# VHH binders against Stonin-1 (STON1), part 3

Target 1, 134 residues: Stonin-1 (STON1), of Homo sapiens (Human) (q9y6q2r275to408)
Amino acid sequence: GWSFMLRIPEKKNMMSSRQWGPIFLKVLPGGILQMYYEQGLEKPFKEIQLDPYCRLSEPKVENFSVAGKIHTVKIEHVSYTEKRKYHSKTEVVHEPDIEQMLKLGSTSYHDFLDFLTTVEEELMKLPAVSKPKK
Key: E = the ipSAE of ESMFold2; O = the ipSAE of OpenDDE; V2 = 0.75 times the mean of E and O plus 0.25 times the DockQ between their complexes.

## First folded at step 1 (VHH)

Design k4 (framework vhh_8k46_1)
Fold by ESMFold2-Fast, scan of step 1:
Structure k4 (fold): chain B 134 residues (1-134), chain A 124 residues (1-124)
Amino acid sequence: as target 1 above (134 residues)
Amino acid sequence: AVQLQASGGGFVQPGGSLRLSCAASGFTFDDYAMGWFRQAPGKEREFVSAISWDSGSTYYADSVKGRFTISRDNSKNTVYLQMNSLRAEDTATYYCAKDLEYGSWYSSAEYDYWGQGTQVTVSS
């Protein structure tokens, strides 16, 4: 595994602006992400198992008043829903249904790129399967 | 650069109505709570109303509750203040402001990037 200092969106109450709080994230073999509030803690507060239908969104650069410039990305889960074509009872089209699993950011461009590369490599190592159909 | 452009003020008789607008630019508008404050000559700024970034939560000063309505249109980067049943005591310069930090919707110190203000005068 690899480890990264990243940020996640945080809020203290309903009136607070969106801010980006620091977290420590581990990328483990088999597509496991573990998030910790600080480096050196024994127990993660969140653990995510990636599957072959997960993807990284297009990275963005966003500006926030307290956090400053943040490189951001979403980890998305993609499924496909079958829908009938017009004038056909047997012919279907598969429409993508995209769900946000996690939004992550970094103030460090190099750490951010290393993170993206590491996640993509782990996704590529997961067993190849067809996209899920509903 | 951050810009907040307040407009819609004017002269109105007691019992009348006005709609104020605040056009925002230069920041991610839908990530921030927005507030309206007012200041009469020789007095400190006082809280009027606030709205969360998702339009789901609103807050009002007791003096305006039931008469004023705050709203926002995130597609237009604009905050509105609908003022009904206006009173002489509502005479002030009205300012819109962007929330800068966590939580204090009622404190002017917790807002940044104040607009230029728009004058509301309620008089017979």
Scores: ipSAE 0.000, ipTM 0.169, lowest interface PAE 13.7, mean pLDDT 78

Design k5 (framework vhh_8k46_1; at its last look DockQ between E and O 0.31; V2 from the best seeds 0.00; counts 0 for: pae E 10.1 > 2)
Fold by ESMFold2, look of step 2:
Structure k5 (fold): chain B 134 residues (1-134), chain A 124 residues (1-124)
Amino acid sequence: as target 1 above (134 residues)
Amino acid sequence: AVQLQASGGGFVQPGGSLRLSCAASGFTFSSYAMGWFRQAPGKEREFVSAISGSGGSTYYADSVKGRFTISRDNSKNTVYLQMNSLRAEDTATYYCAADTGYYEFLDSSRYDYWGQGTQVTVSS
């Protein structure tokens, strides 16, 4: 597993400024992401099952402290909804609806790349899902 | 059985202080982060403060920073909330919880364990 930073709160709220909080990450076979407050704890505070609609965003480099940098990535869930264009009564367009699930970062580029590679490999192994029939 | 017992609430004048305690049993206390939440009548439950299992990291809602201090004593399986410079808007039932941490207070996931609330009332 890896020492990472989690952007908190995961969703902006009116009562707290967003900031980075330290976590310990594990990725288990089958695309299971576990987050612990500290290394060595028995139970994760959050566990996420990735599905085939999850993806990693493009990595970024952001300011972390006065002089520090942090490599960042989002785990996103992509879904589609039907939309009509304003000027077309007969055209239905499927637009992606992208939800940020998590924003993660590491000051270690080595750990960052290792995490990205591990997650991409697990995403490629996930079983395909079929859409319900009408 | 998991048990969290919050105590130390009461009535206090604005500007006063209270210290809440939450005694834990039925799990390995030092392995879990502990949090404090509060709920006033007619309002949603909100995050107040959290502390890591070791006590090395603490987190606070912006509304309480500089006034409240969270701490823990792993030898006594107890988490504390020292509340100073109390204001009328701090009036609420305060709950302690395990595994709720600062990171998860807006998450729709269920919290694992909750204590009984203790009432804090700040009035003239």
Scores: ipSAE 0.006, ipTM 0.228, lowest interface PAE 10.1, mean pLDDT 77
Fold by OpenDDE, look of step 2:
Structure k5 (fold): chain B 134 residues (1-134), chain A 124 residues (1-124)
Amino acid sequence: as target 1 above (134 residues)
Amino acid sequence: AVQLQASGGGFVQPGGSLRLSCAASGFTFSSYAMGWFRQAPGKEREFVSAISGSGGSTYYADSVKGRFTISRDNSKNTVYLQMNSLRAEDTATYYCAADTGYYEFLDSSRYDYWGQGTQVTVSS
């Protein structure tokens, strides 16, 4: 596992600004993300099962503090929704719907890369979503 | 029975300091994150600060960052909020709360236990 920062709250709401909160992050076989408040705790405060529709966003470098920069990545869930064009009742467009699940950050480039690699590997191991046989 | 008893509120001038305490009983204190919330008249209850069970992790609202410090003494089952450089906008009733996951602070329903409020008034 690695020490990371988590953007809190996970979901943006109108009432609160997002901040960085320290976490300890583990990636388990099967694409399971476990987040702990601290390393060594018995129970994670959150567990996420990655699915085949999950992806990592493009990594970025952002301002963190006077102390430096933070490497950031989002875990996103991508789905396709059928949208009907308002002006054409007959034209159906499939647009990707991207939902941010988590935004994570690390001040350690090494840890950051290791995490990305680990998650990507786990994602690749996930069973392909069988297209519903029409 | 679970009890959270907050104390330490009062009247202070702008720039002054207060230290709030919350004494907990009736549950395994170290297993819970402790949080402080506040509610001003006519406003919604808002998150102020939280500390993990071990005390190793802390979180602050932007509005209080750098001015407030949360701490805890697990041997005394007590959480503290040191409030420095107090402002008029800090005037509120402050509440202590216990939760197993303080990062979910936006959902008030997530918190398992709530204490009685203590009034903090910052006025010249």
Scores: ipSAE 0.020, ipTM 0.401, lowest interface PAE 3.8, mean pLDDT 87
Fold by ESMFold2-Fast, scan of step 1:
Structure k5 (fold): chain B 134 residues (1-134), chain A 124 residues (1-124)
Amino acid sequence: as target 1 above (134 residues)
Amino acid sequence: AVQLQASGGGFVQPGGSLRLSCAASGFTFSSYAMGWFRQAPGKEREFVSAISGSGGSTYYADSVKGRFTISRDNSKNTVYLQMNSLRAEDTATYYCAADTGYYEFLDSSRYDYWGQGTQVTVSS
């Protein structure tokens, strides 16, 4: 597993000044992501089952006022929704519906790349969802 | 294994003082905000005080503000509660707890990792 940081999208109440909190990450067979508050703890605080519609966003290097420069990536769940155009009975548009599951960061480029490749490999091993032919 | 050991409770007269200690192990102490809570018989557990991981920020319940002081020594993995001008209504079991820093997003609970309590009795 890897020592990483989890983005806190909104700051905690008055007891937290940080936008990033340290975590320890594990990826288990079957696309299971476990997050621990730190390495060596026995119980994860969060466990996420990845599915074939999960993706990694484009990796970035971002600068934050407290945390400094961090290699960042988002784990996103992507679906596509067909919607009718206004004032049309036959025209449709396909809109992406993107849910940001979490945003992760690391100051270690080596650990960051190792994590990304591990997640991508596990996503490739997940069973494909087949749709009936129309 | 996470462990929090509260100590320093006892019997005091109104107006007296006590210093509670909470010794922590099994986690990176300086990365966690620490809190003190208390529970009197038949009542809900209430917040007393909290201190940020660095020790730079402290917070107090209105009922104890100006009488209690929270502090920590990260080199000793210990958080302290100095209790002055004690009143009968301060009688309770006092618990220390670690705030993991992610609870509001991942859990509805304010604090994780609760230690065993230490009894404080203020009586004439």
Scores: ipSAE 0.014, ipTM 0.353, lowest interface PAE 7.0, mean pLDDT 80
ESMFold2 (binder alone), look of step 2: mean pLDDT 78; pTM 0.773

Design k6 (framework vhh_8k46_1; at its last look DockQ between E and O 0.08; V2 from the best seeds 0.00; counts 0 for: pae E 8.6 > 2, placed apart)
Fold by ESMFold2-Fast, scan of step 1:
Structure k6 (fold): chain B 134 residues (1-134), chain A 125 residues (1-125)
Amino acid sequence: as target 1 above (134 residues)
Amino acid sequence: AVQLQASGGGFVQPGGSLRLSCAASGFTFSYYAMGWFRQAPGKEREFVSAISSSGDYTYYADSVKGRFTISRDNSKNTVYLQMNSLRAEDTATYYCAAQDEFYGSLYTEDEYDYWGQGTQVTVSS
């Protein structure tokens, strides 16, 4: 597992100026992400089952006023939504609908690369499934 | 569309029990932490209980600890609040809410993304 930081969304940190919170992160076989408040705890506070429509965004190096330079990546879920064309009951447009599941940060380049590789390997092992229901 | 449907409220005498349910649709329920908040007449909305997305971590306000139990069934997209030993001061409209971040306060209403309609609980003799 890895000691990382989780990005706190702007709207949710109104009572706190913290942009990043420390976590301990595990990836289990079958595409399971487990998040702990710290290493050594018996139970995760959150568990995510990845599916084949999950992806990693393009990794970045970002500068933050308090946290400094951090390697960042988003885990996103990609679905496709069907919307009727104007004046049509039968013609539809399929548009990607990208949900940001989480944004992770690390000050350790080696841990960051190890994590990215591990997630990609687990995603490739997941069985092909039908698109999520709309 | 995202919906949270709270139900199970009603009129009960002191010492009685009620079970509230909150049925979720329109989002991936198993990725969200769920919370219960309540608002009594003339008061601010206050935290009651919360449960992590996995169901493994539960949180309670001091005023309800030992009397209320939160649980969830991710296969049914539902969160529950079992309320035992009810008191007159538990009289309130109860709201369920969903939070989509993995790190943040489950105690703060401003950190929840989706809110249900309330269900009224009245404890009176």
Scores: ipSAE 0.014, ipTM 0.336, lowest interface PAE 7.2, mean pLDDT 80
Fold by ESMFold2, look of step 2:
Structure k6 (fold): chain B 134 residues (1-134), chain A 125 residues (1-125)
Amino acid sequence: as target 1 above (134 residues)
Amino acid sequence: AVQLQASGGGFVQPGGSLRLSCAASGFTFSYYAMGWFRQAPGKEREFVSAISSSGDYTYYADSVKGRFTISRDNSKNTVYLQMNSLRAEDTATYYCAAQDEFYGSLYTEDEYDYWGQGTQVTVSS
């Protein structure tokens, strides 16, 4: 596992100045991401099952604190399905539905690359997902 | 303004029980993990228990595991600590605290964003 930073969603706490929270990540066989508040805990606070529609975004380098840098990546879920808009029962759009599952970062380039490689390898091993019914 | 108001402390004999409450206001309670810490005179503040924002995951210091139960009611913005089988070593001021659920260090007091004033628990025969 790896010590990482998880992006704190702005919507979740619009009054906080905190942007990143430290976590400990594990990737299990079968594409299971586990997130712990710290290394050595028995239970994760969040667990995510990856599927073949998940992807890693292009990595970026962002500002972290006053002068620091952090390597970042998003885990996204992409679907190409007919989708009704929230406020209109009759409007239908045919577009990719890209949902950000997580935004993660590390100040350690070695850990960052190791995580990316591990996730990509697990994504390649996943079985095909049944298509949703129309 | 953010407030965490701890209550329910008191005097109890060894083997007894107390239930602490911590009422929260001024922030979105359902977004925060909640923790209990305690401090005896002359000692460092120490971790007691924590609960995830949803309530699905609970955490305990080894010294209280099996005797204390943390819970929360997000409809009442309140976290609770049920303390059973109390011992003299449990005597302390108990503080509730809140941190963003994405913080990884649930045991480190410096990582908590908001703190209550504390409630005294005294276990003595």
Scores: ipSAE 0.012, ipTM 0.201, lowest interface PAE 8.6, mean pLDDT 80
Fold by OpenDDE, look of step 2:
Structure k6 (fold): chain B 134 residues (1-134), chain A 125 residues (1-125)
Amino acid sequence: as target 1 above (134 residues)
Amino acid sequence: AVQLQASGGGFVQPGGSLRLSCAASGFTFSYYAMGWFRQAPGKEREFVSAISSSGDYTYYADSVKGRFTISRDNSKNTVYLQMNSLRAEDTATYYCAAQDEFYGSLYTEDEYDYWGQGTQVTVSS
């Protein structure tokens, strides 16, 4: 696991009021993310099962504090909506709908890279078939 | 439409037991963590227990640890709260709630997306 910062609250609609909170993050086989308030705790405060529609955003470097910068990445959920093609009665197109689920940050580039690699590897191992959430 | 229907509340004596059930519909149950909250008269609603979407992890308020057990059956879209060794201070309206696994802390009321109607639990001699 790694020490990370979590953008809180996690919901995208509240981004303007969000702040960084420290967490301990684990990635388990099967694409399971565990978040702890601190390392060494018995139970995570959040458990997330990644699905095949999850992806990592492009990593960025952002200002963190006077002390430095933070490497950031978003976990996104991608869904596709069916739209009728213009001027066609039969042709449909699928457009991606991207929802931000989590924003994570690390001041350790090494830890950040390890996390990205680990998550990507787990995502690749997930089965292609997933049930709709609603 | 999303529905959470709680049941199992009632009147019991101190030391007694109750089992609450919450039946969910209108969303993919297995994708959501489930929680129980309670509100006593004149008090704020407080966290009681939660269970992860998979059921692998359970969480309890300190006041109910060792006495309450949360469980779920994803095949039935139901979450349960077994309450043993009930005390007078457990008297409250109990609420079932659902949280998307991507959002917030399981301990935080505001992070839950769906709420059911309350079921009354009264512990009195």
Scores: ipSAE 0.014, ipTM 0.314, lowest interface PAE 8.0, mean pLDDT 87
ESMFold2 (binder alone), look of step 2: mean pLDDT 83; pTM 0.833

Design k7 (framework vhh_8k46_1)
Fold by ESMFold2-Fast, scan of step 1:
Structure k7 (fold): chain B 134 residues (1-134), chain A 125 residues (1-125)
Amino acid sequence: as target 1 above (134 residues)
Amino acid sequence: AVQLQASGGGFVQPGGSLRLSCAASGRTFSDYAMGWFRQAPGKEREFVSAISWSGGSTYYADSVKGRFTISRDNSKNTVYLQMNSLRAEDTATYYCAAHLGYDTFPSEEAFYDYWGQGTQVTVSS
């Protein structure tokens, strides 16, 4: 596992002033992501089952007032919807809907790349999805 | 890291009041959400109340709503639990606890990282 930082969404966490919180992060076989407040704790505070619609966003290097310069990536869930519009003729539009599940950061480029590689490997082992959700 | 010491417990009659204090030491106290939990003999530890880092949000177990008030003073690194209209079933050891609040529920014991030793509250006639 890796010492990382978890982005605390502005409206999600009412309990802490921190924009970034230190975490210890593990990826388990089957696409399971576990987050611990620190290394050595028995119980993760959050566990996420990745599914075939999950993806990593394009990695970035960003600067934050408290965390400084860090490597960042989002874990996103992608779904598809049909949008229908009625006028003098019915129109059908197929649009992707992208939801940010979480945003992670690291000051270590090595740990960051190792994490990205591990997540991509686990995502590739999940069943392929070829059709949009209905 | 943060270290916690609860105090202010004692003996009180039903209908009485007590104020518990939790003194914290550590450079990051104001970043932590604080919670109060209690444990009666032979029972599991249960949630009582929690307060956000700024004091802007408070949470209460249904059994204590309207009777207990949680507050904090970040300048003194202290969280308080004002306990009014005490009942025999409030008898327990009271613990204060701290967590960073990463998208977790304030009532979930497992998400608190740091715990104090506790202070005993006995409500009897």
Scores: ipSAE 0.014, ipTM 0.218, lowest interface PAE 7.9, mean pLDDT 78

Design k8 (framework vhh_8k46_1; at its last look DockQ between E and O 0.10; V2 from the best seeds 0.00; counts 0 for: pae E 12.5 > 2, placed apart)
Fold by ESMFold2-Fast, scan of step 1:
Structure k8 (fold): chain B 134 residues (1-134), chain A 125 residues (1-125)
Amino acid sequence: as target 1 above (134 residues)
Amino acid sequence: AVQLQASGGGFVQPGGSLRLSCAASGFTFDDYAMGWFRQAPGKEREFVSAISWDSGSTYYADSVKGRFTISRDNSKNTVYLQMNSLRAEDTATYYCAARYSEFWGTLDEADFDYWGQGTQVTVSS
C-alpha cells in the first residue's frame, strides 16, 4: 500500500480547511481499492469495487496554494447512454457519461507510478461482460 | 483496534461540577478532531462540544455555552469535558467521538468516525 492524498471537495469544512487529506491506500486482487485514514488501522473508511468500465484519467502535475506540487489522477467510471438525434426519428447515438469516482494525489512520483501500474494491472484482470446466451 | 474510553461520569447535585475524560488508542490522536455527544433518556443523541486537532477551534451547543469547557492533551491522547453549573437537564449518557480532521464535515454525529462506549452523568438532588 501507499501513503497518498485524497482530494477533498471544495466545500466549507467546520473541522478542517484542508483541500487534500492524507490517506493510506491498498489495492487488493479483484480490483478492490481500500482507503484508510492512516497506515496500521484495521478497517478502511472506504472500499471501492472497480469494474471493467473504470479507468484512470490522464495523470497531471498540479500546484495548490496550501499543499504545493502534487501528482494527481482521477478514477473515473465510463458508461454510454443511448440518445436519439434531435433531428432524427430513427437515428441514435451513444454518448459517453463520465463520472469522477475520486481524485487522488501524491508528492512521490515513485509511489504515484507504482499505484497507477497496480490499478491498471487489476483492471486488465477484471472479467469482461459476456453476451447473454440464446 | 481503535478504542475511545470515556470516564468521569457519576452522580452530582444541581450546581455541581464533573470532569469527563476520553482516552484514545489505536489511531494517531493528533490527526483527529474530538467531540462530545450526549443522549438523555427517551431522546435522540445530540451534539455537546468539539475541539479541533490542534485545540485552535472549539465548538459548543447553545445549551452548554459558558458552563462546559472542552480541552485536549495530545501528549496523553485524551480529550476532556469540564462541566460546571450542572442542571437536571444535563442528565444523559455522554459519548466521546473522533473525526478525521483532514476530511470535510459538520458537527453532526454522522460525520464522526469512531465512538466510545459512554459514561453516565446523573444530576439530581
Scores: ipSAE 0.244, ipTM 0.669, lowest interface PAE 4.3, mean pLDDT 85
Fold by ESMFold2, look of step 2:
Structure k8 (fold): chain B 134 residues (1-134), chain A 125 residues (1-125)
Amino acid sequence: as target 1 above (134 residues)
Amino acid sequence: AVQLQASGGGFVQPGGSLRLSCAASGFTFDDYAMGWFRQAPGKEREFVSAISWDSGSTYYADSVKGRFTISRDNSKNTVYLQMNSLRAEDTATYYCAARYSEFWGTLDEADFDYWGQGTQVTVSS
């Protein structure tokens, strides 16, 4: 597991602040992400089952606190919806829709890369599934 | 692919009005908060306005409060910025942006996931 930062939903406008909440993050066999409020707890506060349509976004480096930096990545879910080709009533194409599931960060590059590698390996092992519907 | 297509910029005299539009595609628009940022040459990009996914909350920078109005039409995947009482200081490239509002608590530009290419607004006599 790793000590990470989770992007926290807002309750008011905080235009100059970045909101990150510390979590302890585990990845289990079968592509299960578990998030704990702190290391050593028995139960996660959130658990996410990855499927083959999940992916990691391009990593970024962002400002963290006054002078620090944080490595960030999003876990995204790609789904396809049936859509007509532009201006055509007879042609149908499938366009990907990208839904963000989580935004995560770490100030430790080593832990960040270890997490990315672990998630990619678990994604490669996942069985085929039907496309999700939304 | 994800696209945010901003339009409606142009030249206007001080005191005039413009309405910007930003058409979105390639993501589930109804799940995203939308925002407008602007950047004048040689300056940092700054927040202008944002609107929640359900239009329940709107946010404005102090410099535009009372003059600009943000709105959205989820049936058309479009966000708008009505700009009234324009001033020379409003001259900038205006960018629309999208963020997944259910997970984040700030309106810093680093929290926005998708960005348009911008539309130029020029306010001069």
Scores: ipSAE 0.000, ipTM 0.202, lowest interface PAE 12.5, mean pLDDT 79
Fold by OpenDDE, look of step 2:
Structure k8 (fold): chain B 134 residues (1-134), chain A 125 residues (1-125)
Amino acid sequence: as target 1 above (134 residues)
Amino acid sequence: AVQLQASGGGFVQPGGSLRLSCAASGFTFDDYAMGWFRQAPGKEREFVSAISWDSGSTYYADSVKGRFTISRDNSKNTVYLQMNSLRAEDTATYYCAARYSEFWGTLDEADFDYWGQGTQVTVSS
């Protein structure tokens, strides 16, 4: 596992600003992400099962402090929704719907790369997405 | 450096439409709510519209409700203001602004962290 920063709250709301919170992050076989408040705790406060529609966003470098940068990545869930155009009764357009699940950050480039590699490997091991039956 | 570059202003007749764009750079765009303000000559700057980071929430001044629509494209780091049914009283310099705070209890000028240069909108016959 690795020490990471998590954007909190995970989902932005209208009542509070989003901030970085420290977590301990583990990736288990089968594409399971476990998040702990601290290293050494027995129980994660959150567990996420990655699915074949999950992806990592493009990694970025962001300002973290006056003297520091943070490497950031988002875990996203991509789905395709059929939308009918209002002007056409028959024309169906498939648009990707991208949902952010998590935004993670690390001040350790090494840990960051290890995490990315680990998640990508686990994603590749997941069963192929069966085409949605029309 | 943080930059907010607004465009799309111009001259239009009453009842016409304009679309403003604001391109953002130098900060994490999808962490910020975006807003539009305007200032007419001899008047104070006033709130026009705001949109949350995920476009899930929008807010409009009463004077523009039903006529203006705010939207954003996070992939392009851009916020838009579609202005329809324009009136003479909409004549103003329009400013794009960004705020890190997600609290919508107040939408004052002081609540916004970054500001762009203004784009002029003139509605006249």
Scores: ipSAE 0.017, ipTM 0.276, lowest interface PAE 8.2, mean pLDDT 87
ESMFold2 (binder alone), look of step 2: mean pLDDT 81; pTM 0.814

Design k9 (framework vhh_8k46_1)
Fold by ESMFold2-Fast, scan of step 1:
Structure k9 (fold): chain B 134 residues (1-134), chain A 127 residues (1-127)
Amino acid sequence: as target 1 above (134 residues)
Amino acid sequence: AVQLQASGGGFVQPGGSLRLSCAASGFTFSSYAMGWFRQAPGKEREFVSAISGSGGSTYYADSVKGRFTISRDNSKNTVYLQMNSLRAEDTATYYCATDFWSGEYLPTSSEYEYDYWGQGTQVTVSS
């Protein structure tokens, strides 16, 4: 597992300078992501089962006023919906719906890359499921 | 395992004082915010006070401002609630809780953001 940071939604813009909360992160076989407040705690505060529609966003390097330089990535879930085309009575097009599940970061480039590689490997091992028609 | 043990409750006359203690174990106490909540019979749980991990930031419900003081001793892994000028409406079971989400900065009043809770200690203010 890895010492990482979870992006905290801005709930008190001018009152809180904390944008990132430290976590301990594990990836288990079968695409299970576990987040702990600290390494050594018995239970994760959040557990996510990844499915074949999950993806990692493009990794970035971002600067924050308190946390400093952070390597960041999003875990996203991608689905598709049918929408009627403009001018058509029956013609449809598939529109992607992208939901951000988590935004994660690390000050350690080594840990960051190791995490990305581990998640991609687990995503590739997930069993095939019926996908919605494109 | 994370454990929180609240103590110091009891019976007190209106206008009296009590000090509650909450002993914590199983996590890095100084890194996380601590809160006190209370619940009277038949009522919803109510926020009382919170303190940041460092002790540098405190937050109080309007009903207790000026009467209650929250503090912590990180060397003893304990958070305290000093309750002065107690009123009959302060009668409740008092719970301590930890907020890993707010961390060392600004504590929250939302009970739904608190991760672990103690058993509680009963405070009865009666003549």
Scores: ipSAE 0.013, ipTM 0.298, lowest interface PAE 8.7, mean pLDDT 80

Design n1 (framework vhh_7n9e_1)
Fold by ESMFold2-Fast, scan of step 1:
Structure n1 (fold): chain B 134 residues (1-134), chain A 123 residues (1-123)
Amino acid sequence: as target 1 above (134 residues)
Amino acid sequence: DVQLVESGGGLVQAGGSLRLSCAASGFTFSSYAMYWGRQAPGKGREWVSGISSSGGSTAYASSVKGRFTISRDNAKNTLYLQMNNLKPEDTALYYCAKDEYSWGLETYDYDYWGQGTQVTVSS
């Protein structure tokens, strides 16, 4: 796993770099992506089942006034098996819930590249899905 | 458990100054943005000021800009609001607030409100 950051989409303000929350990120066999508040915790606060309809954006290096350089990627059409808002006790989704976009970032290029490579490898191993998710 | 304890309020005459403090515990203070909000008698809550986790960035409501200064001491887990040139319309209960997210400069929905400290400005 990797120390990473999750973009917090609910906040509207002038300093987008401070809309990032630190997380610990894992990719498990079968295309399962898990987010933890910290390394060593037993239960993730978000869990995503990757499928071939997930779309990864072109990776970017973005500069933010407070956080500095962050390597960022967007994942679109994500299906959650468990979902909570960052540091919230409310809404645990045990059935698949599909969202338009998730944005992740890292200040470490090596961790970022390793994460992307792992996700792409897991996506290639998954069986083709015939029903489109528009 | 997250706890915020405000202090430093009081009664002052217009043109006076007060320094508010907020003692934070139960979380890693240096990792979160912090905010001051206020609620005047018979009115809703309003955002006053925000400060980034490092203290490197600050923001202010237009009504207090140039008169109030927000600051923090991460070694002491304490947030401050220096209030100068106070006006009767600054009369309110002042709250220290933490957002559940790391940054939200212009938001009025905060988690972990303190009990507040009363500021009364006489004409």
Scores: ipSAE 0.000, ipTM 0.106, lowest interface PAE 15.6, mean pLDDT 75

